VH-VL binders against Zinc finger CCCH domain-containing protein 19 (NERD). Designs and how they scored, part 4

Target 1, 84 residues: Zinc finger CCCH domain-containing protein 19 (NERD), of Arabidopsis thaliana (Mouse-ear cress) (q9siv5r801to884)
Amino acid sequence: SDETMEWASKELLDLVVHMRRGDRSFLPMLEVQTLLLAYIKRYNLRDPRRKSQVICDSRLQNLFGKSHVGHFEMLNLLDSHFLK

## First folded at step 12 (VH-VL; from r2 with light chain S28G)

Design x2
Fold by OpenDDE, look of step 13:
Structure x2 (fold): chain C 84 residues (1-84), chain A 118 residues (1-118), chain B 107 residues (1-107)
Amino acid sequence: as target 1 above (84 residues)
Amino acid sequence: QVQLVESGGGVVQPGRSLRLSCTASGFTFSDYDVHWVRQAPGKGLEWVAAISYDGSDKYYAESVKGRFTISRDNSKNILFLQMDSLRLEDTAVYYCARDEWADAFDIWGQGTLVTFSS
Amino acid sequence: DIQMTQSPSSVSASVGDRVTITCRASQGIYSWLAWYQQKPGKAPKLLIYDASSLQSGVPSRFSGSGSGSDFTLTISSLQPEDFATYYCQQTNTFPYTFGGGTKVEHK
């Protein structure tokens, strides 16, 4: 079942588990993107000066490997965290 | 005075190409993702394409994928839309719009019309 | 793709009326929802962003509410300059998509 499979990297699952209160069950890419955006909004991580970028906290730094990431860039980077 | 100004629209024949331009002023263009949105006569708004602030990432509507190419020149504050293999259904006013990190399109150009001749 | 179902497609109203427009997303988009006003021959104008935040310079009679999948634009007391077409837009997922629009016209 989806709940027992490792469908994503540790870094992405950390984000998912955080946002879903421990639920590690599978999510499709579009829903993962939605969670990511919600996370960014919840913790106010958008760069107020560069309106296309996010200031990564420790969780997002682990996910994207950088301190700053573009909106479009981070969406594309998510694909590499899905285990196929 | 933040502003976007489209140009390049006109009358074309099906199958031909056209390149639209959008010139930005009054803000740091290179800090923003930007989009093209079109509107057929008497119809609603349709998102067409998007390009990241540095031009490295692009998204397209399925209806234009493989035919349209979005690009930008940040040194000149210009957004482009290269439209190839134009079809009658591409008839529309084309708007460029500034994206404030997915909140909304807060700045729009006046639009440029693309129509077809028989 | 996320479909945005906007209703009604048109509404006849009088000055002073309360006007309500709804937008439903085919999946959850949290608050990544914007509302625009468009008048004939003009570009769309941003009214509401983040589902409920009033854009600078927009009259307070405009308000947005909702989260997840159901959203509402309200004009508390319609003014003569408010007769126009209104659109919702989700900015949660590419491709970005708009509602079909709602034309607010004179009764």
Scores: ipSAE 0.840, ipTM 0.945, lowest interface PAE 0.5, mean pLDDT 95
Fold by ESMFold2, look of step 12:
Structure x2 (fold): chain C 84 residues (1-84), chain A 118 residues (1-118), chain B 107 residues (1-107)
Amino acid sequence: as target 1 above (84 residues)
Amino acid sequence: QVQLVESGGGVVQPGRSLRLSCTASGFTFSDYDVHWVRQAPGKGLEWVAAISYDGSDKYYAESVKGRFTISRDNSKNILFLQMDSLRLEDTAVYYCARDEWADAFDIWGQGTLVTFSS
Amino acid sequence: DIQMTQSPSSVSASVGDRVTITCRASQGIYSWLAWYQQKPGKAPKLLIYDASSLQSGVPSRFSGSGSGSDFTLTISSLQPEDFATYYCQQTNTFPYTFGGGTKVEHK
């Protein structure tokens, strides 16, 4: 459970455990992207006007540091949340 | 009304370059991510490349990485595909498509054909 | 990459038949799945998005079902204009892969 020894940032793990009912097992980038998109659809976070944007809720704002993020942009921002 | 129109296809020699254009009309082009998809004669659809609404993020199929460059000019409502180091296997009809926030490609152009001599 | 396995590759059918086409993803993609119809010399036309949502202007004889990794397109009563090739596409992660296509042709 030591945060510095985890495979992902605290913010990414918060999303993962939320969506996976407490399971914090490693997920590769492909599966994290899948989970993130499922989260966005589940909570209706897509901007209805700008068809390329996410309107971040508090969890995604903690994860990305922005109140608004582009769909493709957020996929690039995920990289920094995978820890070595 | 809502329309995508490709141009710039033709017959070229292998190893040369070609630039395809896709002109958008009838909608706010800068609200959308956009893609190129190709289809070789008698074959299925192959996703080629994508570019974000503002041009900042680009993705490519492995088969075209390092040879093709996607770009856009939002002031002119144009999407581009710069195709360098062309190979015979790049023979296809090239479509541009509008991304409806990852739900689907809801608007497609009519396609432009790229073929080779030799 | 997410592989999309579409089957069958072709279907011989008659007007009035129920036609079922399947698409299987190599990993879970939730509902990020679209279906397209394509006729010779034409661009693909969107039929179904979000696995089961019918695009505006598409006849209700078309339906989509499934989630996760297994998806189905159904044509409840084939009409003459439905002879075409059908493709699934996942839009979960890049590359946005298509299935290999299913040609629906008359017997």
Scores: ipSAE 0.758, ipTM 0.912, lowest interface PAE 0.8, mean pLDDT 93

## First folded at step 13 (VH-VL; from t1 with light chain S28G)

Design y4
Fold by OpenDDE, look of step 14:
Structure y4 (fold): chain C 84 residues (1-84), chain A 118 residues (1-118), chain B 107 residues (1-107)
Amino acid sequence: as target 1 above (84 residues)
Amino acid sequence: QVQLVESGGGVVQPGRSLRLSCTASGFTFSDYDVHWVRQAPGKGLEWVAAISYDGRDKYYAESVKGRFTISRDNSKNILFLQMDSLRLEDTAVYYCARDEWADAFDIWGQGTLVTFSS
Amino acid sequence: DIQMTQSPSSVSASVGDRVTITCRASQGIYSWLAWYQQKPGKAPKLLIYDASSLQSGVPSRFSGSGSGSDFTLTISSLQPEDFATYYCQQTNTFPYTFGGGTKVEHK
């Protein structure tokens, strides 16, 4: 079905599949953002010193291409991972 | 000792401009995203704008887009809100607030009042 | 935008009463929900963050619960200093949005 087609980069889909226990069906941007925030909270990736940033694990480094990413920056970068 | 202090509010005429300031102290200002929130007299809280720790990313409420500009000077620990084309519905106490990475706004200023004259 | 529907808009209560305030988000926000207390002429004060985490310095009679779209703030035993207006806020998605507020007043 259309919902199971590749709608995002492999990096973003990796995150989605991880959080959704293998479900790679389409999610709108707002739900992807929610999922990402949940991921960060689940694995406690917020930087305790830089309160606006995240310490990227391997999955997030793969997604954002950096070891640290700002909250707002992170949200904005998600758009580039949606296939258009 | 962590503190935010707003200033710049006052009485203005519709269509005019006003710039609010928020001075931070007691913490590393440049480590935090910060926000403006306003409250009309006798009304609830309304989020107005946000700016990332480095000033690169900004978000605005639809009600102020194109009219308000949020900015910051991390070297001076100051947050700004440039308000242009002011409208009567902009009447409110304007608060600045510190963002604890999406958990909540844990620090608020005392607010500065913006009101209008005829 | 995410709408936050807060209820009730007001509640009359007495000291010692259990007070419950609810907040419903128009869509799932995980646990990115905060509760604030505001007294007249003062700035809001953070009470609860992450839906259920008590902010440092806040009395234990305050508690938050819920996840997804339905959230609750509870004051187990209302004290004289608790008469105020309370607001919920979602911090999941921009634009951030607040509930309409709940005024807890003397019966």
Scores: ipSAE 0.845, ipTM 0.946, lowest interface PAE 0.5, mean pLDDT 95
Fold by ESMFold2, look of step 13:
Structure y4 (fold): chain C 84 residues (1-84), chain A 118 residues (1-118), chain B 107 residues (1-107)
Amino acid sequence: as target 1 above (84 residues)
Amino acid sequence: QVQLVESGGGVVQPGRSLRLSCTASGFTFSDYDVHWVRQAPGKGLEWVAAISYDGRDKYYAESVKGRFTISRDNSKNILFLQMDSLRLEDTAVYYCARDEWADAFDIWGQGTLVTFSS
Amino acid sequence: DIQMTQSPSSVSASVGDRVTITCRASQGIYSWLAWYQQKPGKAPKLLIYDASSLQSGVPSRFSGSGSGSDFTLTISSLQPEDFATYYCQQTNTFPYTFGGGTKVEHK
């Protein structure tokens, strides 16, 4: 349908364009990880009790498919959102 | 009250194996990701490995990948580091550390020394 | 890997001096930066997390500043117990690399 060559899933691109004010250009994994962590801190998504968990908002629920996700787990899940 | 205690260090021969343990007390161990950090005598700190709160996700420094295995037993509040194919360069004090949701390592053990005799 | 360049490698200072230590990341890490103090034969002790937040029980003469790639630890008035080695650490991306350390020693 779209003739654009996408480097990432729709869910990851939604996060990227949100944080980068519409810029959808390619980001390498390290920069995506940095941006994801910045997102989590900006919106205060860290679980205050379980010090390894993210309380997902709607965007992260779409990205990870869970209402809660582990910090290390989410980094591992990012790989499948890169399309090559 | 909150503490981590490492054990299992000692003198070994190169090429052999050693298993380090880290016992946690005074906090809910299964709420935290945990790490191993080492320090060669007279040198700086080097991150070694990490394991998620539930034991499912593991990360290693390139220098130890394939030789070291991190694991945990949440029912016993113990973190492990299995060190295989040991090299002289692995000589260090090994610390376990608690991860405060990536803010920092807020709790450290006092370390256990690994040295070599050939 | 993110490289953490810490400077200076050592500082010769007197009690009462203002001491400044810098740490530079090879990539932007926002505020995912911690500072530790270590004395010989002891485990590292957390001083600062989130680049500028003071850990509970740490004296207020310690402060952290910076964001992105450039960070500073400041001791406003050096005390005898502050002679130690200081390390920065980034916690943005694995491996969670440390700076090379800064030894603060008495003149």
Scores: ipSAE 0.797, ipTM 0.920, lowest interface PAE 0.6, mean pLDDT 93

## First folded at step 14 (VH-VL; from y4 with heavy chain V34M E62D)

Design z3
Fold by OpenDDE, fold request of step 18:
Structure z3 (fold): chain C 84 residues (1-84), chain A 118 residues (1-118), chain B 107 residues (1-107)
Amino acid sequence: as target 1 above (84 residues)
Amino acid sequence: QVQLVESGGGVVQPGRSLRLSCTASGFTFSDYDMHWVRQAPGKGLEWVAAISYDGRDKYYADSVKGRFTISRDNSKNILFLQMDSLRLEDTAVYYCARDEWADAFDIWGQGTLVTFSS
Amino acid sequence: DIQMTQSPSSVSASVGDRVTITCRASQGIYSWLAWYQQKPGKAPKLLIYDASSLQSGVPSRFSGSGSGSDFTLTISSLQPEDFATYYCQQTNTFPYTFGGGTKVEHK
């Protein structure tokens, strides 16, 4: 889709834009999840001790509002960032 | 030693209920998301359900939604699978597996068999 | 759901052979791909995680490669203990899904 309107929160769009090199076009939830997981792996944000957790960097802290977030919790929280 | 041990399988009639248990030892159970995976006789692996480390988030395969309930007791290091309204197609060895978030399930139990009588 | 197409379904090989198994995802899964080995009457054993990382204790003759949608498991030199069924799995999106399996059997 070529939709570039505000389809998600600023925090989520920041992540999307980062991973898609400036592309702000709409993405479905499942594709957003894929980007998020790719982001986490790319920057090695998985907690090496608590392997159900993510250690949030600045971008993810802005997105999830916490320094640590569970894997499943994180995925479920994405829904609240969609505006349509 | 890190291990998972399933129990609770057996022979059951269609429509009945069964509760499987998976006891974890050798690691901090409450730090890990957990899964159930099943395998019908002579068939491949099928993911069944997942539960977050704290038990707050759950996911299910469409084939078991509304019938199976995954839960856990972190104080006892036990994972559960409550299976209601059982069907013949639920026949399988049921494995519990640890998700260490390395894109894989690194620890598996030896499984418990669920089968049916007419 | 993400479909994992695994091929071949079976392969006949001899000790010392190079064996390659492929797994294709119906959509991009980055590197959220694992390979397992399973022998009759036993639970699956993790071989490869993160598409190409060798699980601790697994012989170096096993290797994984690929990213996105196409992945391969390679056994560089098949050993007697390697005759088994192998499965790929994606952990990118719920429901997690497995490939159909590949049985490596004696020629």
Scores: ipSAE 0.855, ipTM 0.947, lowest interface PAE 0.5, mean pLDDT 95
Fold by OpenDDE, fold request of step 18:
Structure z3 (fold): chain C 84 residues (1-84), chain A 118 residues (1-118), chain B 107 residues (1-107)
Amino acid sequence: as target 1 above (84 residues)
Amino acid sequence: QVQLVESGGGVVQPGRSLRLSCTASGFTFSDYDMHWVRQAPGKGLEWVAAISYDGRDKYYADSVKGRFTISRDNSKNILFLQMDSLRLEDTAVYYCARDEWADAFDIWGQGTLVTFSS
Amino acid sequence: DIQMTQSPSSVSASVGDRVTITCRASQGIYSWLAWYQQKPGKAPKLLIYDASSLQSGVPSRFSGSGSGSDFTLTISSLQPEDFATYYCQQTNTFPYTFGGGTKVEHK
């Protein structure tokens, strides 16, 4: 099935595809982290007051399941979205 | 008025333990991830460890993994570095630094020196 | 780990000189690059963050440029107080890593 052929969750792939202009090919964890950080910077999602937090947009809310997420927490949560 | 002040450094014997402290003031300590960075005499900067704002997540340099423990007490605005099984190569000035959300370390303490005796 | 290759390791310059320091990351780090200044016996001081953003209070003669893997710190006109050691740092991936440093000294 399509689900078993994917290397990451739908939510993570949504982020990857967005940042890579449709390219959904496999990326290692560290590259995914890099894309996530780039995404956060691109859309200015860092909390200006709580300097350890990200204010999640709809895409990140779908990914992390919360409106706010810590920087380190966010990086660690990516592990659970890898399927391969 | 934003300030970090390290303490706890000194002369120690190899294999011994030492705990460094970093006291924060002038900002909401619990909102920031914190780091330790060290610098051996006459050498460059080396990142040592990081701890999340809530103390739940930690990262370490390979050179200190298994020996050093970073922690914090947000109720007291203090960052700690527990250094066990100290080695001669751990000789350095240890700085605590505030993480401006991974952009940079914008606030640094003046450092505390850890050195060794025979 | 991401290696930060900083060059040159030292540079002799005079007041008024244009000084350029480069930093190359072994992997792409987008703009997660900071520059610091350090004087003897003092803690590092943040100069540039996000590769090209000038930290508040830092003179405009300091500038940063670059993205991806290649970055540059420029001092447009070196002042007496600028003789120091400079470091780049990537904050893209743990472990965070610094460049080897560049000592700017009197010619």
Scores: ipSAE 0.856, ipTM 0.947, lowest interface PAE 0.5, mean pLDDT 95
Fold by OpenDDE, look of step 14:
Structure z3 (fold): chain C 84 residues (1-84), chain A 118 residues (1-118), chain B 107 residues (1-107)
Amino acid sequence: as target 1 above (84 residues)
Amino acid sequence: QVQLVESGGGVVQPGRSLRLSCTASGFTFSDYDMHWVRQAPGKGLEWVAAISYDGRDKYYADSVKGRFTISRDNSKNILFLQMDSLRLEDTAVYYCARDEWADAFDIWGQGTLVTFSS
Amino acid sequence: DIQMTQSPSSVSASVGDRVTITCRASQGIYSWLAWYQQKPGKAPKLLIYDASSLQSGVPSRFSGSGSGSDFTLTISSLQPEDFATYYCQQTNTFPYTFGGGTKVEHK
């Protein structure tokens, strides 16, 4: 079905599939953002010293291309991973 | 000792501009995303704007987009809200607040009142 | 935008009463929900973050529960200093949004 087609980069889909236990069906941007925040909380990736930033694990490093990313920056970077 | 102090509020005429300031102390200001929240007299809380720790990313409520500009000077520990084209419905106490990475606003200023004259 | 529906808008209670305030989000926000207390002429004070985590210095009679879209703030035994207005807030998605508030007043 159309909902199961590749709608995002492999890096973003990796995150989505991980959080959704294999479900790679389409999600709108706001739900992807929610999922990302949930991921960060689940794995406790917030930087305790830099309160506005995340310490990227391997999955997030693949997604954002850096070891640290700001909260707002992170949200904005998601847009580039949606296939248009 | 962690503290936020707003200033710049006052009485203005509709259509005029006003700039609010929020001075931070007791913490590393540049490590935190910051927000403005307002409260009209006798009303609830309304989120107004947000700015990332480095000032690069900004978000606004629809009610103020195109009129308000949030900014910050991390070298001086100051958050700003430039309010242009002010309207009567902008009447409110304006609070600055520190963002604990989406958990909540854990530190608030005392607020500064913006009101209008006829 | 995510709408936060808070109820009740007001509640009359006595010291010692159990007070419950609810907040419903128009969509799932996981646990990105905070509760604040505000007294007249004062700034809001953070009570609960992450839906159920008690902010440092806040009395244990305050508790938060819920996840997804339905959340509850409970005051197990209302104290005189607890008469105030309470607000929920979602911090999941911009624009951040607050509930309409609940005024806890003397019966």
Scores: ipSAE 0.839, ipTM 0.945, lowest interface PAE 0.5, mean pLDDT 95
Fold by ESMFold2, look of step 14:
Structure z3 (fold): chain C 84 residues (1-84), chain A 118 residues (1-118), chain B 107 residues (1-107)
Amino acid sequence: as target 1 above (84 residues)
Amino acid sequence: QVQLVESGGGVVQPGRSLRLSCTASGFTFSDYDMHWVRQAPGKGLEWVAAISYDGRDKYYADSVKGRFTISRDNSKNILFLQMDSLRLEDTAVYYCARDEWADAFDIWGQGTLVTFSS
Amino acid sequence: DIQMTQSPSSVSASVGDRVTITCRASQGIYSWLAWYQQKPGKAPKLLIYDASSLQSGVPSRFSGSGSGSDFTLTISSLQPEDFATYYCQQTNTFPYTFGGGTKVEHK
């Protein structure tokens, strides 16, 4: 395996680095999910009308490829961002 | 009024199947993720399954995975729980619950009882 | 899975007493914690969401506190209608586990 590959996609690492003040060390899926939910609450990204939806900011739009994503949907989409 | 009403509970034999229904009224059903929660007689609450607002994403407790299937029909405002290969340990009151964007389950049905005979 | 350890399992109390109930999560869950009240033969009723936010229509004698892994529900002055079983629930990670419950019963 190539040593230049990170444990996560550059989109996921951007979120992790942002929330962890530059720390990009490995996080297991549970901790990434926890961090993502904390991000959504911190930046008030929950859709006030559709109570199952995230209104993506630019970072989440880059991560998920959508302007809106379902709460359960986004948790499933995280899997593809873990590399190797 | 906002309401959830479960039905389809009853007395069955182990190894058989049963389908529970939960009819929603008074709110836009397709805006919400939904859950099933059960409670064995004299015991605590146990989360059973979840389904996304559009029916695409589903999650199950390990104790029911592979035996139960959650589904929904948004055109009829109905949530379902198909329960196959029933065991005595599945004896419980089954509640459906509305997910308020992971803050809590803010609306619950009255529950429907599933129990067993020999 | 996140284990929710709720204590005590029961409380014997009188009207007017202050009652505290605790939940401990086996992993950090930030504030993704709800409290429910349940009376025999009835569905659970939401009291507190987001660890400390009071649900509409719930009396102000109920309060929630805590974050991370340790949470409390407090009833500042127990009323006759508060004799019930109380459950915590985490909603951080599937499965959305409940605590084992705390029965608050009349002395």
Scores: ipSAE 0.804, ipTM 0.923, lowest interface PAE 0.6, mean pLDDT 93
Fold by ESMFold2, fold request of step 18:
Structure z3 (fold): chain C 84 residues (1-84), chain A 118 residues (1-118), chain B 107 residues (1-107)
Amino acid sequence: as target 1 above (84 residues)
Amino acid sequence: QVQLVESGGGVVQPGRSLRLSCTASGFTFSDYDMHWVRQAPGKGLEWVAAISYDGRDKYYADSVKGRFTISRDNSKNILFLQMDSLRLEDTAVYYCARDEWADAFDIWGQGTLVTFSS
Amino acid sequence: DIQMTQSPSSVSASVGDRVTITCRASQGIYSWLAWYQQKPGKAPKLLIYDASSLQSGVPSRFSGSGSGSDFTLTISSLQPEDFATYYCQQTNTFPYTFGGGTKVEHK
């Protein structure tokens, strides 16, 4: 599969491919963080009350394994999705 | 009314330690990520450290990493900055600030001054 | 780290002037950009968040524009209380870096 020969997990590549219209080329951590924040803003996933939380949609639930994740927490969780 | 109040600044000797506190009131402290920002006399603003709402995730500027520790006590609505191995370049007014989900720091304290004596 | 280059470092202006301050990020930050005003001896005050959104209680003569890497703060008609130092800040990624500041002062 593309995941077994790729720089990132299936879940992270799904996000990257979605946001970059099919481009799955390598992105460094800083660019992935930028893209993730753009995704969260684009789909209005910030918790309106708890100003530190993301309300995960299906894609982010697949990526992070939780229905809610902290803004700072998600940055730590990204490391395990880089496979190289 | 929403308020942040820093304390614990003062005149110290280089190489010593100092603990800053920031007391929050008027909002649910545990809903927000929090930051420390400093400003050397006559200079610009420098981001220092951040801590997540639950205290589990922490980030530091390279200039203070390994010397400063950010922490919080949500039961008392207090944010802390433990400053060890203080250097002359740490001379600044230290502000605590509330993070409005990365939009901005919407609430700031009035700051506490850290300086050195000879 | 994302460097924030703020220009100019100082502006001499008169009441009624239109003042424009620029801020450039070393890489794209979408709209994760805030502007602050600071007067001597006081804490910074939030003016603009999300590049162009005006904070509650801030006069409408302040406006922000830009996205990506190039941003501006505009004061449409400078008032006496607007003489201060202004800072931009990116909130895209840590460290949440500030621009170097722009001092707006009396001609």
Scores: ipSAE 0.807, ipTM 0.924, lowest interface PAE 0.6, mean pLDDT 93
Fold by ESMFold2, look of step 15:
Structure z3 (fold): chain C 84 residues (1-84), chain A 118 residues (1-118), chain B 107 residues (1-107)
Amino acid sequence: as target 1 above (84 residues)
Amino acid sequence: QVQLVESGGGVVQPGRSLRLSCTASGFTFSDYDMHWVRQAPGKGLEWVAAISYDGRDKYYADSVKGRFTISRDNSKNILFLQMDSLRLEDTAVYYCARDEWADAFDIWGQGTLVTFSS
Amino acid sequence: DIQMTQSPSSVSASVGDRVTITCRASQGIYSWLAWYQQKPGKAPKLLIYDASSLQSGVPSRFSGSGSGSDFTLTISSLQPEDFATYYCQQTNTFPYTFGGGTKVEHK
């Protein structure tokens, strides 16, 4: 049980904390999308051949449950990671 | 030769509908997300809609939500824009554009004009 | 939505001039910023992507700079073929908004 719920899933908070040097404060959807895209560019996760796909690293695989996700698909999948 | 060619523009009356097509050639169409962009006469560029490589995910500008539908047929390499409930404000040249993984739109068609008669 | 404020709206310039165009985003977009050139009756042509990366086949007199919310397109020495309208576009979040355009015109 928990007495205080976080604003996001553990998988999303892991990404946020990583990118924000430990800051787990609430971010609205647009800011999370911005952060996710920055993450993908920083770690060079865009498929060089299929120009619509992400090649997930371990963190994104935990977040999305797949080894590959579409760019637009991942933006839609973020909604389920926002709690409350 | 990588190419996009729009068609289906024309003169319509307000409240009517129109379907635009964009035929792709010279590249693997199903590898790319695709977009529609419009430009009213003498005005700037306005993003209209996007569709994922597999056709499952779609996004629209607020000005066209509920009236326009983007779709694609990957077996024929065609992108579509179904425009319903047309308004005078929809008068524009409509371009289709290829998405280079959010870096930019690297390939554009020549555009097709949609106008109204009164 | 992210507003893209582009300035100036027009520039009068001569061949050989340095031309600078700015684009401001209403919120941070990292480097998800493209620049396009458009001539009358033609489709836009990509010049710069990722804020500063030059598209293949684009002359090196074009350069882009900036990150976050403030971006600049520079033409180091204007050529006759560079008279056109220029647009910035953010590709960080939908809608992928464009700036209002900058017309670079003769003299």
Scores: ipSAE 0.804, ipTM 0.923, lowest interface PAE 0.6, mean pLDDT 93

